# VH-VL binders against q54e53r186to356, part 17

Target 1, 171 residues: q54e53r186to356
Amino acid sequence: AFKKYKKAIEAFKFVITAPASALSAITVEAYKKYLIVYLIQFGSVQHFPKCTPAVVQRNIKSHCKPYTEFVQSFSNGNINDIMNKASSGAEFFQKDSNWGLVKLSIKSTYRRNIKKLTQTFMTLSINDIAEKVSLPKAKAEQFVLKMIEEGEIFATINQKDGMVTFDECFE
Key: E = the ipSAE of ESMFold2; O = the ipSAE of OpenDDE; V2 = 0.75 times the mean of E and O plus 0.25 times the DockQ between their complexes.

## First folded at step 10 (VH-VL; framework fv_ustekinumab)

Design q5 (at its last look DockQ between E and O 0.80; V2 from the best seeds 0.76)
Fold by OpenDDE, look of step 10:
Structure q5 (fold): chain C 171 residues (1-171), chain A 120 residues (1-120), chain B 107 residues (1-107)
Amino acid sequence: as target 1 above (171 residues)
Amino acid sequence: EVQLVQSGAEVKKPGESLKISCKGSGYSFTDYWLGWVRQMPGKGLDWIGIIYPGDSDTYYSPSFQGQVTMSVDKSITTAYLQWNSLKASDTAMYYCARLDFMDYGYFDYWGQGTLVTVSS
Amino acid sequence: DIQMTQSPSSLSASVGDRVTITCRASQGISSYLAWYQQKPEKAPKSLIYAASSLQSGVPSRFSGSGSGTDFTLTISSLQPEDFATYYCQQYNSYPLTFGQGTKLEIK
């Protein structure tokens, strides 16, 4: 369900792991996107691909501080920390045209959290879902609907009382 | 600096069409929702709707659904609110405002407003 | 729709006073409440979001509290520039709705 960006990740890895005697601007930009897209796909932090040149590893962090701090905030799963790092780095992300990716990574986190609920509960109200994942009710509902539509979760929403019934589907 | 600059005051007659504008600057225009809020003379604030400039996705208040149309021109970072046929009751100040970066639904920056007067 | 009711509708106070404005939602909205300040013939200005978080640049004399259905905006020591109309707004559910406003006037 979260493997949409596999090809992109491989492309970024190719750039980042290319033999190099010095750090290039292209490598820096690729690494920025790699960090965010990796989060979107796997929901975990990956700092460097295997076989990254030593010269790149030593020098790239100073150019990517807002990104490394942002992705590191996902380690604890604290949504407030994630939001704070996203907000504090917003100017940099936007300058690099990566704000959309940052937002997608955050949305992906909410989707994962909602999906986890389907594994532990048979039924929840939209209100309960919203509270558990720390979203406004309207946003939680939008997420649930979209996830159902995309086949990410199997659920039915009763529009009258806002109750969501999760169907047991094990992949 | 984030800025929302709206078009000038409008004086119209009932039945006329109108399109007012809101230009965003100082931020990534396509990555933030924009909303429209109505304030009738001496009254409070009424939410009209929100639009996402990135793909023109929209949410309207039920009270304004079918009464107005929101649109954007990304190339000039401008949002629009339009009426096909104005009514006297449309007389009000209209504000555009940017939603928070999380798209939750509160507004962090506001335009200066556009006064629309509709009278016979 | 969620109705937001502010109290009082109008309030007179003096510089230096502690001022409290209340906002009540017709149903639970968690902490998804914002406060705005509007001066005459000016656009609203964001003060508080998430019920208690201050918007950047807002003086610390402003504070917000509450959750669920009852919320409060407090000005610890009223300054001359604080005389204005204040609005609460919920963003828990669509449609987004505002309180009717509280006009804070000089005594």
Scores: ipSAE 0.767, ipTM 0.902, lowest interface PAE 0.6, mean pLDDT 94
Fold by ESMFold2, look of step 10:
Structure q5 (fold): chain C 171 residues (1-171), chain A 120 residues (1-120), chain B 107 residues (1-107)
Amino acid sequence: as target 1 above (171 residues)
Amino acid sequence: EVQLVQSGAEVKKPGESLKISCKGSGYSFTDYWLGWVRQMPGKGLDWIGIIYPGDSDTYYSPSFQGQVTMSVDKSITTAYLQWNSLKASDTAMYYCARLDFMDYGYFDYWGQGTLVTVSS
Amino acid sequence: DIQMTQSPSSLSASVGDRVTITCRASQGISSYLAWYQQKPEKAPKSLIYAASSLQSGVPSRFSGSGSGTDFTLTISSLQPEDFATYYCQQYNSYPLTFGQGTKLEIK
C-alpha cells in the first residue's frame, strides 16, 4: 500500500485513544478524519484503533453516522452504492470540511486497481487500462501519468502507440 | 443549493480586453473542476476548457488554447475567463459549468450565461 | 477529435408522443455520453450521464441507452415542458465534444 497518510493516521489514533470519561468534540472530529484517511491509505475498513476507550466505542458511531455508513459501503466494492452514500452525507461532509477527503477516498480505489494491473500485465495500452478499471480514457491516462510521476507505479509510456510497459521492482 | 452566478452582458470593440466571472456557492468550490462552454448565436455548444480551483490545473480545447485564459480566485469562490484582444468572432454566450464529482467529464450544474457582443 | 452527430436536426411532435433522438460518435466512447436539455434563452440542464443514468430531479419519462458509437435519448410521453433543444456530449477523450443539437418543437 502507498504510505502517504501514515503520520496523519497516527495523530488521529493518538486523539482517539486518549483516556476519556466522556465523548469530546475533538475525538469525534479526529474519528471522522481517521475513518476516511485510513480507507485512503490501506483500502480497508478499520473502525476502532487498539486501546480506544469504552465510552468512545459505545457513543461515537451515532455522532458519525454519515461517515460510518460511507466507509462501510466500501466493503463490497460497489461504486454506485459508494456514490449514493457520499451523496446522502454530502452536506455533513462539506460542513465538516471533509468533502475533499471523501472524493480522494473514492478515487483511491482507481489508483489501487491500476496498481494491481502492474502485478498481472507486462504491457497494456491506455485504452486497455481504461476499460479494465472503468474510467474514461482521458482520466485513465491522467491517473497513470500522475502515479508514475509520484513513484506509485514504475512504468514507461510509448508515445507512438500509447502502450504502457510496467516494471516489477520486487524481482 | 448549488449556484453558479455569472457576470452581466458585455458590449466590446475588437481589440479590447475582457474578463468575465463565475461565482460558485452552495458547494465545496475547490473540490470540483469548473468548465467554460461557448455558444455562438444560433449554434451549438463548444467546450473551451476546465480548471481546478484547488491548484489551478487546466485543460484547454486545442481551438481555444492561447486564445483565452481561465483563472480562479478561490478566496471569493470565483472563476474567470479572459481575452487579451477580442475579435468579432468572439460574439457568443459563455457558460460556466461544474464538472461531475468524479471528474469524469460531464457537467452537472450550469451558470446562467454571459452574453459577449463584439462590434465596431 | 471525436465528432458527435445527432439525428434528426429538428423534430415536430405532439404532447403524449414517444420521441427518440440519436447520437453517433465517430469513434468508440464506451458509455461516456451525457445528454443536456436547453430551452430558449436558458442555460443547458443536465439530463443523463453514463449513457443511461438519470440526473437527480429528472423525470422518469426520460431514458438513455447505447454504448460504443450509437446512443439514444427517449422521452416516453412528451410533456409541454419538454420542447427544447437536446445535446449529447462525449467525455471519453479530450477535447470534450458536443453534438450539433436536436430541436424538439410542438406540432
Scores: ipSAE 0.726, ipTM 0.880, lowest interface PAE 0.6, mean pLDDT 90
ESMFold2 (binder alone), look of step 10: mean pLDDT 93; pTM 0.943

Design q6 (at its last look DockQ between E and O 0.88; V2 from the best seeds 0.67)
Fold by ESMFold2, look of step 10:
Structure q6 (fold): chain C 171 residues (1-171), chain A 120 residues (1-120), chain B 107 residues (1-107)
Amino acid sequence: as target 1 above (171 residues)
Amino acid sequence: EVQLVQSGAEVKKPGESLKISCKGSGYSFTDYWLGWVRQMPGKGLDWIGIIYPGDSDTYYSPSFQGQVTMSVDKSITTAYLQWNSLKASDTAMYYCARLDFFDYGYFDYWGQGTLVTVSS
Amino acid sequence: DIQMTQSPSSLSASVGDRVTITCRASQGISSYLAWYQQKPEKAPKSLIYAASSLQSGVPSRFSGSGSGTDFTLTISSLQPEDFATYYCQQYNSYPETFGQGTKLEIK
């Protein structure tokens, strides 16, 4: 199931929205993770949970700049911008032990883009998919195979000719 | 800083087993694919395959499928390349190398290499 | 498998020369091409990725170009430390493959 992050998101929201007279380090850490895991879970950017205290909103951005810039890059959907923001913030993400979450958010975007292709096309070659999502052929195939195994998409892949036939999906 | 430190040179006879190692440090070991590359004496570079320490997923070159085994021990951030029965043609320098963060497939850091000599 | 063919196999040049090395893929690889430098008894060093993007810390005298099947590595003004063997690598398809190498020697 793809509900893995919803409990974590609610826990982060609890910390971020707690009544506060000043910004705490625990709130900063929760916000950093919230930004990325929300993106992974929902595929959209939401900078502040509902009811975030004004003191948090005013003061937290200076502590989380690499994170807010990174998640904002997903609004345009330009993979080059996303990669540039990940690279620019790499030192900070690594020091925070959040580098793995950054990678998961990028992978989740490729998965969403491939899933959108199943809604638009009946059949595509692996080469076509790779071109459309801007990946090497080998990596595009890797994503497709894993998404089929996990039940995220419904497709049949012909290994001999590299054609992928998409079955019905319900969106 | 990123480091890939490989085990020392090996001198072996045909038919013997061997396991060489590559220890990664200075980066999140489970977040990057790691590859193995062979260089026979005086020759170019041969792609052996790649392994993802996060889940141990592997892809081998057909030339090496069944000839070697890649594995990892992520608790000590170490990758391994293993032969069950060495051949004289396995004599080469073996490099481990880290793939780019975005999984495109090029190598951004290389180990110093492990010389494997199989003779007699 | 995608075959990578480098030209020339070797060449001699002087410090200050402009050098061009080419790499041809047996089928299209888009821009998924890297260049590596290897000095004797040393591990390869990454120079270029994505056909034209310079790896961090690599001098700006190195440049790459090309897309599809034909790719070029250029060194605009050779330095003494540039005498080495250069390899291209495609990473579009498995198995990833390297060119046979180009040895750049002192004239």
Scores: ipSAE 0.775, ipTM 0.890, lowest interface PAE 0.7, mean pLDDT 90
Fold by OpenDDE, look of step 10:
Structure q6 (fold): chain C 171 residues (1-171), chain A 120 residues (1-120), chain B 107 residues (1-107)
Amino acid sequence: as target 1 above (171 residues)
Amino acid sequence: EVQLVQSGAEVKKPGESLKISCKGSGYSFTDYWLGWVRQMPGKGLDWIGIIYPGDSDTYYSPSFQGQVTMSVDKSITTAYLQWNSLKASDTAMYYCARLDFFDYGYFDYWGQGTLVTVSS
Amino acid sequence: DIQMTQSPSSLSASVGDRVTITCRASQGISSYLAWYQQKPEKAPKSLIYAASSLQSGVPSRFSGSGSGTDFTLTISSLQPEDFATYYCQQYNSYPETFGQGTKLEIK
């Protein structure tokens, strides 16, 4: 997943950092997608690429308020805050055809949170995982299974009692 | 406005095949899960299963596993529920419903339902 | 499977009454509980999700509470349009399951 959006990010950076005397609609749209895709890949907030023209920096925020607020909600790692901002800006994200990306960023957050658990615990029940990441049990299990399948985490699930054992992986 | 419009009532005989439809509009069809719910005459609601139109991922109730098949056609934003061989016991109202915004699993929007009658 | 049991199965009330419907899960479902309203010959309508969150457009006289295994739907002041059948649903575990329903009739 780390490399999946690298090309896209570079493409957006190219647009955003292009010399400009005025803010263009294309730059605004590129920045919106840049913010979300950056979150998906790195799980952190990034406001502007290096070498962004001053005219773009000064004017672009007024056109991207739902996006900047959504991105900012990731700063504290609170999933509820993220969800609230996603919901609040849903109309704008959908209008811009970026709702899918927003959902992917949220999904990536859940995956990261699950992965963090593997670093702090040796074993947890599916119920405990679900509670800690604020998901229904069934959804939490789906995430864990998919992450195991994709090699994102190393774990085994005992289907009899729902216990998940995290295997040590040094990468 | 989010809408789910289902196909019309069906009258079939045991052993016949059937495919009913649910068309979504007013939202991004591939970004939300859809579920199917059965309601037998004068009875409560039965969860059949859910499908994600984006990749056709599915989860069936064990009671309906192998009995029905959920599918989607993304090009026309339509979900389907089909039987290969109907039984009299399949007589019921069938609802499609969209799952909530964050895919919790509760249904926020419902279709109007499709009545399926199976009799000899 | 998780069994959802509603109480009562039916009740009669008058306009203006406070009505309470209970839903009990056979095992813990956290707060992943929804309430639906269904009128005769109509599709169900979402009322409450996450045990206590009000669906958009639903009157504030409806409220939900509870966590774990015991949940409650409350109508603070019953209106004529509230006479219907109500269902709870857990969506914590697959298969998702509904209560058997509570029919609210006019006294």
Scores: ipSAE 0.425, ipTM 0.811, lowest interface PAE 1.1, mean pLDDT 93
ESMFold2 (binder alone), look of step 10: mean pLDDT 93; pTM 0.941

## First folded at step 11 (VH-VL; framework fv_ustekinumab)

Design v1 (at its last look DockQ between E and O 0.86; V2 from the best seeds 0.77)
Fold by OpenDDE, look of step 11:
Structure v1 (fold): chain C 171 residues (1-171), chain A 120 residues (1-120), chain B 107 residues (1-107)
Amino acid sequence: as target 1 above (171 residues)
Amino acid sequence: EVQLVQSGAEVKKPGESLKISCKGSGYDFTDYWLGWVRQMPGKGLDWIGIIYPGDSDTYYSPSFQGQVTMSVDKSITTAYLQWNSLKASDTAMYYCARLDFFDYGYFDYWGQGTLVTVSS
Amino acid sequence: DIQMTQSPSSLSASVGDRVTITCRASQGISSYLAWYQQKPEKAPKSLIYAASSLQSGVPSRFSGSGSGTDFTLTISSLQPEDFATYYCQQYNSYPLTFGQGTKLEIK
């Protein structure tokens, strides 16, 4: 995943930073994907790559308002704001075939938030995790299980009482 | 427009195998979970399970675990529900439904249903 | 498993009436509750999600409220096309579970 997104980001940067006398449709589409993929990869907002032509910077934002608002919502760390912007812009994202990327960025955020919990707590119930990251219990459990399976976190779940114990990293 | 089109009605005997289908269109098939719901004649709705077409990850209701199998063919954007050996008690309407766009667990679009009748 | 109990199981009303259907969860499900409408020989249709959010295309006379264990579906002024069976569904925990349904009939 890391390798995939890194290459994609570089490809988008190449398009966005290409010398231009006018804004092109290809540049607009590349920028939309760049914003979301950058967020997925780094968990932070990046508006323009270095060396973006001035003509692109001046004109591209008007074509990408749902995207810029969505990625900006990540700056305050409020998941409700993120979900609201995703919902409000859903029609545009879907039309551009970028809804999958949007969902991935949101899922990535939930994973990051769960991972942060492992750094703060030794044990939590699935219910507590769900509440802290604002997910249904079932979804929170899915995330935790998947993250354990993938080695993103080290934890054990007691299936009887739903208690999650975060294990020490042996790496 | 999002559409889920299911295969036609089935009339089977106990012990026979069956595979019904649900074709999705009008959206990115691999980006949404699909669920199956059973409705016995004159009864309510029973959740069977959900499947993610992107990687075929599945979650079954304990009541249906081992009784049915969910699968997908991404190349034709089609989901399947199959029985290896039908029982009379499997007689019901079966719905496929798309999970909400945030994958939380409610169903926003539904197929028209497939009626399965199992009788001797 | 979380049991969802609807009340009433059946209800008779007239066009123009205010109708209220309740759904109770056996344990807390926050706001992760959906409502569906099903007409005879038809597939269910999504009405409400997140307890109170109206699905796109659904008339504003439908509304949902509640959190935790008690939820309500309200039809402010019943229309002829609203006579159907209504189901609640929780999606806080697996397995996903539905209420037994409420059949809304013409008085």
Scores: ipSAE 0.742, ipTM 0.889, lowest interface PAE 0.6, mean pLDDT 94
Fold by ESMFold2, look of step 11:
Formats: sequence, C-alpha cells, structure tokens
Structure v1 (fold): chain C 171 residues (1-171), chain A 120 residues (1-120), chain B 107 residues (1-107)
Amino acid sequence: as target 1 above (171 residues)
Amino acid sequence: EVQLVQSGAEVKKPGESLKISCKGSGYDFTDYWLGWVRQMPGKGLDWIGIIYPGDSDTYYSPSFQGQVTMSVDKSITTAYLQWNSLKASDTAMYYCARLDFFDYGYFDYWGQGTLVTVSS
Amino acid sequence: DIQMTQSPSSLSASVGDRVTITCRASQGISSYLAWYQQKPEKAPKSLIYAASSLQSGVPSRFSGSGSGTDFTLTISSLQPEDFATYYCQQYNSYPLTFGQGTKLEIK
C-alpha cells in the first residue's frame, strides 16, 4: 500500500472531525477527497470517520451527492454501474479538480480484481483475465505487466500463447 | 470545451527534420492518453501510437516504431510528433486524438489535422 | 494484427433511407469497437463506442450493434449532413486498427 494515501486520509479525517456548529465549505471539500482516496487505499467505503460532528453527519451527504453515489457503486461490484456513476458525476468531479482521483479509483479497482485472480487461479490466459475484469485485452496485459514490474503480483507471461502463470511470494 | 489544436501545414524535402504539435485545452491534459493517426492522401486511417502526458509512457504501432517520436510538454499542454529524417512516403494528414477517459482505446476528440507534404 | 473489413466500400442513398454499414474483424474483439464519421477535409468525429453506445451529442438515428467479429452501423433515416465516410475501429488489441472506410454518397 502507498503510505502517502494513508497520511492524506488522516489529514482529511482531521478536517472532517474538527469541532463544528455548522457545515463548512472546507469540510465539504475534505469529505469529497476523503471518500475517493479512502476507496483508492482500501477498496471499500467508509462514510464517516469516528468522532465526526453530528451537524456534519446530518448535512454533508446532500452537498456531496455525486461523490457518495459514485463510491457506493463500488459496494454493488458492478463495473458498468461504477462507470455510469463516474460519467454522470463528471461535471462535478471536473469542477472540483477531482476527475483524476476518480480515474485512479477505477484503476485501483482493476488492480485489486486482477490481484484476486492471482489468489484463485494458478494460470489464466490474458484473454481470460481481460474477460473476468472487463477490459480490452491490450489494457489487461498492460495492467498485468505493470503489476509484475512493480512487485504487486508475482507472475510469468508466456509470450507464445499468452498464458500467465501466477507464482507465490514467500516474503 | 475540449479542443485539440494542431500546428499548420508543412512542406518539406526528404531528409529534413520536422516536429508538429497538438495543443490540448478544456480538460486535464495529463489525465488522458493522446494518440496520433496518419491518413495518406485518399486513404484510410493508420494508428501511429499513443502517449500518456502524465508520464512519458508510449505505445507505437509496429509500422511506426523507430520512424517517429512522440513527446509531450505538460507545462504548455502540448504533444509533439517528430521525424528526424522525412521521406516522401511520410506525405499525409496527421491527426492527434484524445483517448477515452477509461483508457480503453477509442478516440473521443480529434484535432483538425496537420498536412505534411514531403517532395523534392 | 486484427484486420477490420468494411462492407460496402461505397454506397449511394437518398435522404430518408435506412442505411446499414457492416464491419468484420479478423479475430474476436468482444464489443471493443468504435465508429467514426469523416467529412471531406475534416477530422473524424466519434459516433459510437463499445459497439452500441452512442456518443454524447450524436443523433439517435445512428445506432450500432454486434459483438465478436461482426458489427453493424445503422442510420435509420438518412439526413443531408450524414453523407460522409464512415470508419470502424477495434480497440481490443494493439495495434489499434481501422476499417478501410465506407463512403456514403447522395444518389
């Protein structure tokens, strides 16, 4: 896991949990980023940090509707719904300068789904991987190669037949 | 609004170098792959390659590998296609085009094109 | 490389006609196919992605269908501005490849 995202999450939590009598614009901005960055880091949704003020909990979701709908789509696990929620919220994400974070959260989901395959199968073709994670073959191969280079998965690609053999790492 | 504005037409001789440009605006330039596509006179479309402005990651068509160089200058949101030594067979219209948001591989916005003419 | 073959290469039609253009891939490409429209001396314009998904701002008279190797672009009621050359493009595998084009002309 990348340490920078965990540090960013803690900073956003500090803003969100600060004592408040009313919902501030800074808290809304922090919550938007918190939702997406938490999703990138952990692959799941946590709507409120511990000690979030009651006024924030009551009022913040209506100010962040595209964001809460987007991150909630990951709970259903349907990639098409995730993509539809990203597209429907695009104007809001772009205005907030968060469109890049949305793209990163989608990419991190593909990486997690590919990693789950390495834990279930000993071998798969690139075509099989692409179908299982709903990517073009070229893009699935790119993810696999980058994940091997970065040490996220341990695998060998047979260039002759496109078969990927997953290895176990003992470290 | 998303726009890709390309540099003007070029008339060159074989052996000369050339660098043509594509300036993106109306979107976050580093969030999307940018592609180059060749259209020879009266012919269809040939994919040259794609480049990711966020880093220098590139993928070239085998037909163009080693023949052209793609690059970007993120500070001015501009991509380049460059020849070290032009050939008459390089005469064509060259388009830059933005890849879709999800990086699947289709192009959602196109530049107006740059006509390159290479003749003695 | 995945070759994309369009049919017909040229077609004449009248305003109001239903027209159909086909595109065949040399290998299965799932639904990773796009369609483009190009008018003379103009850049291509994106029409359809994922075989059947209409790009924003494209008139609903355009539709696409197919998966695997066989794909179709349909214009339900041809308009004067639809006379152009149409290209399919696969994006399942690199190199990305285009069909040779279908020129749609006024009869």
Scores: ipSAE 0.725, ipTM 0.881, lowest interface PAE 0.9, mean pLDDT 89
ESMFold2 (binder alone), look of step 11: mean pLDDT 93; pTM 0.943

Design v2 (at its last look DockQ between E and O 0.82; V2 from the best seeds 0.77)
Fold by ESMFold2, look of step 11:
Structure v2 (fold): chain C 171 residues (1-171), chain A 120 residues (1-120), chain B 107 residues (1-107)
Amino acid sequence: as target 1 above (171 residues)
Amino acid sequence: EVQLVQSGAEVKKPGESLKISCKGSGYSFTDYWLGWVRQMPGKGLDWIGIIYPYDSDTYYSPSFQGQVTMSVDKSITTAYLQWNSLKASDTAMYYCARLDFFDYGYFDYWGQGTLVTVSS
Amino acid sequence: DIQMTQSPSSLSASVGDRVTITCRASQGISSYLAWYQQKPEKAPKSLIYAASSLQSGVPSRFSGSGSGTDFTLTISSLQPEDFATYYCQQYNSYPLTFGQGTKLEIK
């Protein structure tokens, strides 16, 4: 679904772009969540919203290093790098009560990778999908079934052989 | 520090109901699947199922589906395993265990276990 | 269901020995295998995940290897605290399944 975090992102942007003479703790917390939620929603890295005050831009990165390193790991799309950065920052994310958002961002990456497969292949087995996205077979199947149910992908699963046939938007 | 603290040992008769508990602390309870594992006396480990405290989503082993019910109360970070009618064959040690953060399927922390004895 | 078969079922060894325990899956499981240690009247303890990755705080004398169907847990120099029962567990497919266990006893 498009823009399912759109209200949250706009709320974080409001806090980050508010006029300021100094960096506040509230702005730091909003920026941490903004980085991850933007990644979940759009699949890309957004460093600063438009109109972010200069004082915020100058001072905020030293408070958010685990977050900026984590979201930067998504630029290469390497799952191992993403997991390493999540684990390296785990203490900070847990202290901030943002560990759940980190988990959601990783799940969103698997969904994007599976969706890309529907654009490249006409059919794949669940085992093939699991191998290509680096997941256990059980988890790959769960993602595929959930994505079909939610309308994120259009596909049919043959339960006898585990083959997934991807439907094009023109049928 | 991650801890899973389970309720005390139970001695029951066949046909009675039972609900045992597992309280998690030291971590974000709703961000991890929590699993239950049975160990019959002198035997190995049997996976019962996993539950996700955020939304109570569940996966049961086929061997246990319909035999037990998993539930959570996330407001007190507590998971439950429940029988409506115990059998003598339910005599075992029951562990709760936390699934890995990435949801791959291995357990990184275990409770101390709850011994359930069902006999006449 | 994927059956996990451990070998041997039990063994006796002395402190300082190199110990090898094997685990064989009935179907390919890639590297989605974990190892646990269980001492009497205690809960299992996670040792290894992803076939070869040591859990935090696990001594370096423990190592794991393998992929596909054949996996090995090795203890390079056995210590007194290592006498326990060891279980493998696959997490490629549901139901999650454990090996029957390997009891490691002092000789």
Scores: ipSAE 0.761, ipTM 0.884, lowest interface PAE 0.7, mean pLDDT 90
Fold by OpenDDE, look of step 11:
Structure v2 (fold): chain C 171 residues (1-171), chain A 120 residues (1-120), chain B 107 residues (1-107)
Amino acid sequence: as target 1 above (171 residues)
Amino acid sequence: EVQLVQSGAEVKKPGESLKISCKGSGYSFTDYWLGWVRQMPGKGLDWIGIIYPYDSDTYYSPSFQGQVTMSVDKSITTAYLQWNSLKASDTAMYYCARLDFFDYGYFDYWGQGTLVTVSS
Amino acid sequence: DIQMTQSPSSLSASVGDRVTITCRASQGISSYLAWYQQKPEKAPKSLIYAASSLQSGVPSRFSGSGSGTDFTLTISSLQPEDFATYYCQQYNSYPLTFGQGTKLEIK
């Protein structure tokens, strides 16, 4: 997954930073995907790659407003703001066939937030995890189970009482 | 436009196998969870399970675990619900439905339903 | 499992009436509740999600409220097309569970 997104980011950067006398439709689409994929990969906002032509920088924002607003919402760390911007821009993202990427970015954020909990707490109930990351209990449990399965976190779930014990990471 | 089109009505006998289908269109099929809901004649709605078409991850209701099998064919954007051996008590309307766009667990779009009748 | 109990199971009303349906969860489900409308021989239709958010295309006369264990669906002014069966559904925990339904009939 890491390699996949990194390669995609480089491909988008190549398009966005290509010498240009005018903004092209391809550059706009590449930039939209770049913003979201960058967020997925690094968990941070990146507006322009280095060496982006000035003509692109000046004109591209007007075509990507839903995307720039969406990725900017991640800087606040408020999941409600993120969800609101995703909802408000949903038609645009879907029209551009980027809704899947948007959902992945949101999913990635939940996973990051859960991972942060493992660094702060030794034990939490699934209910507590759900509340802290603003998810339904069922969804929080899905995330935790998947993250354990994939080796992203080290934890044990007691199915009887829903208590999650975070284990020490063995590198 | 988002659409879920289900296969036609089925009339079967106890002990027979059955596989009904639900074809999604008008959206990215692999990006949304699909669920199945049973409605027995004159009764309410019973959640069967959900499946994620991207990787076929599944969650079943305990009441339906081992009784039915959910699957998908991504190449034709179709989900399936199958029985290996039908019982008379399986007589019901079966709905496929798409989960919300944030995958929380409510259903925003529904198929028209497939009526399954099992009688000797 | 979380049991969802609707009240009443059935009610009769007239066009123009204000109608309220209640749904109670056996345990706290935060705001993770949806409402559906089902007409005879038709598939359910999504009305409300997140307890109070109106689904796109649904008339504004429909509204939802509540959190925790007690929820309500309100139709401010009943229209002829609103006579149907209504279901609540929790999606806080698996298994997902529905209320038993409320049949709204013409008086």
Scores: ipSAE 0.739, ipTM 0.888, lowest interface PAE 0.7, mean pLDDT 94
ESMFold2 (binder alone), look of step 11: mean pLDDT 93; pTM 0.946

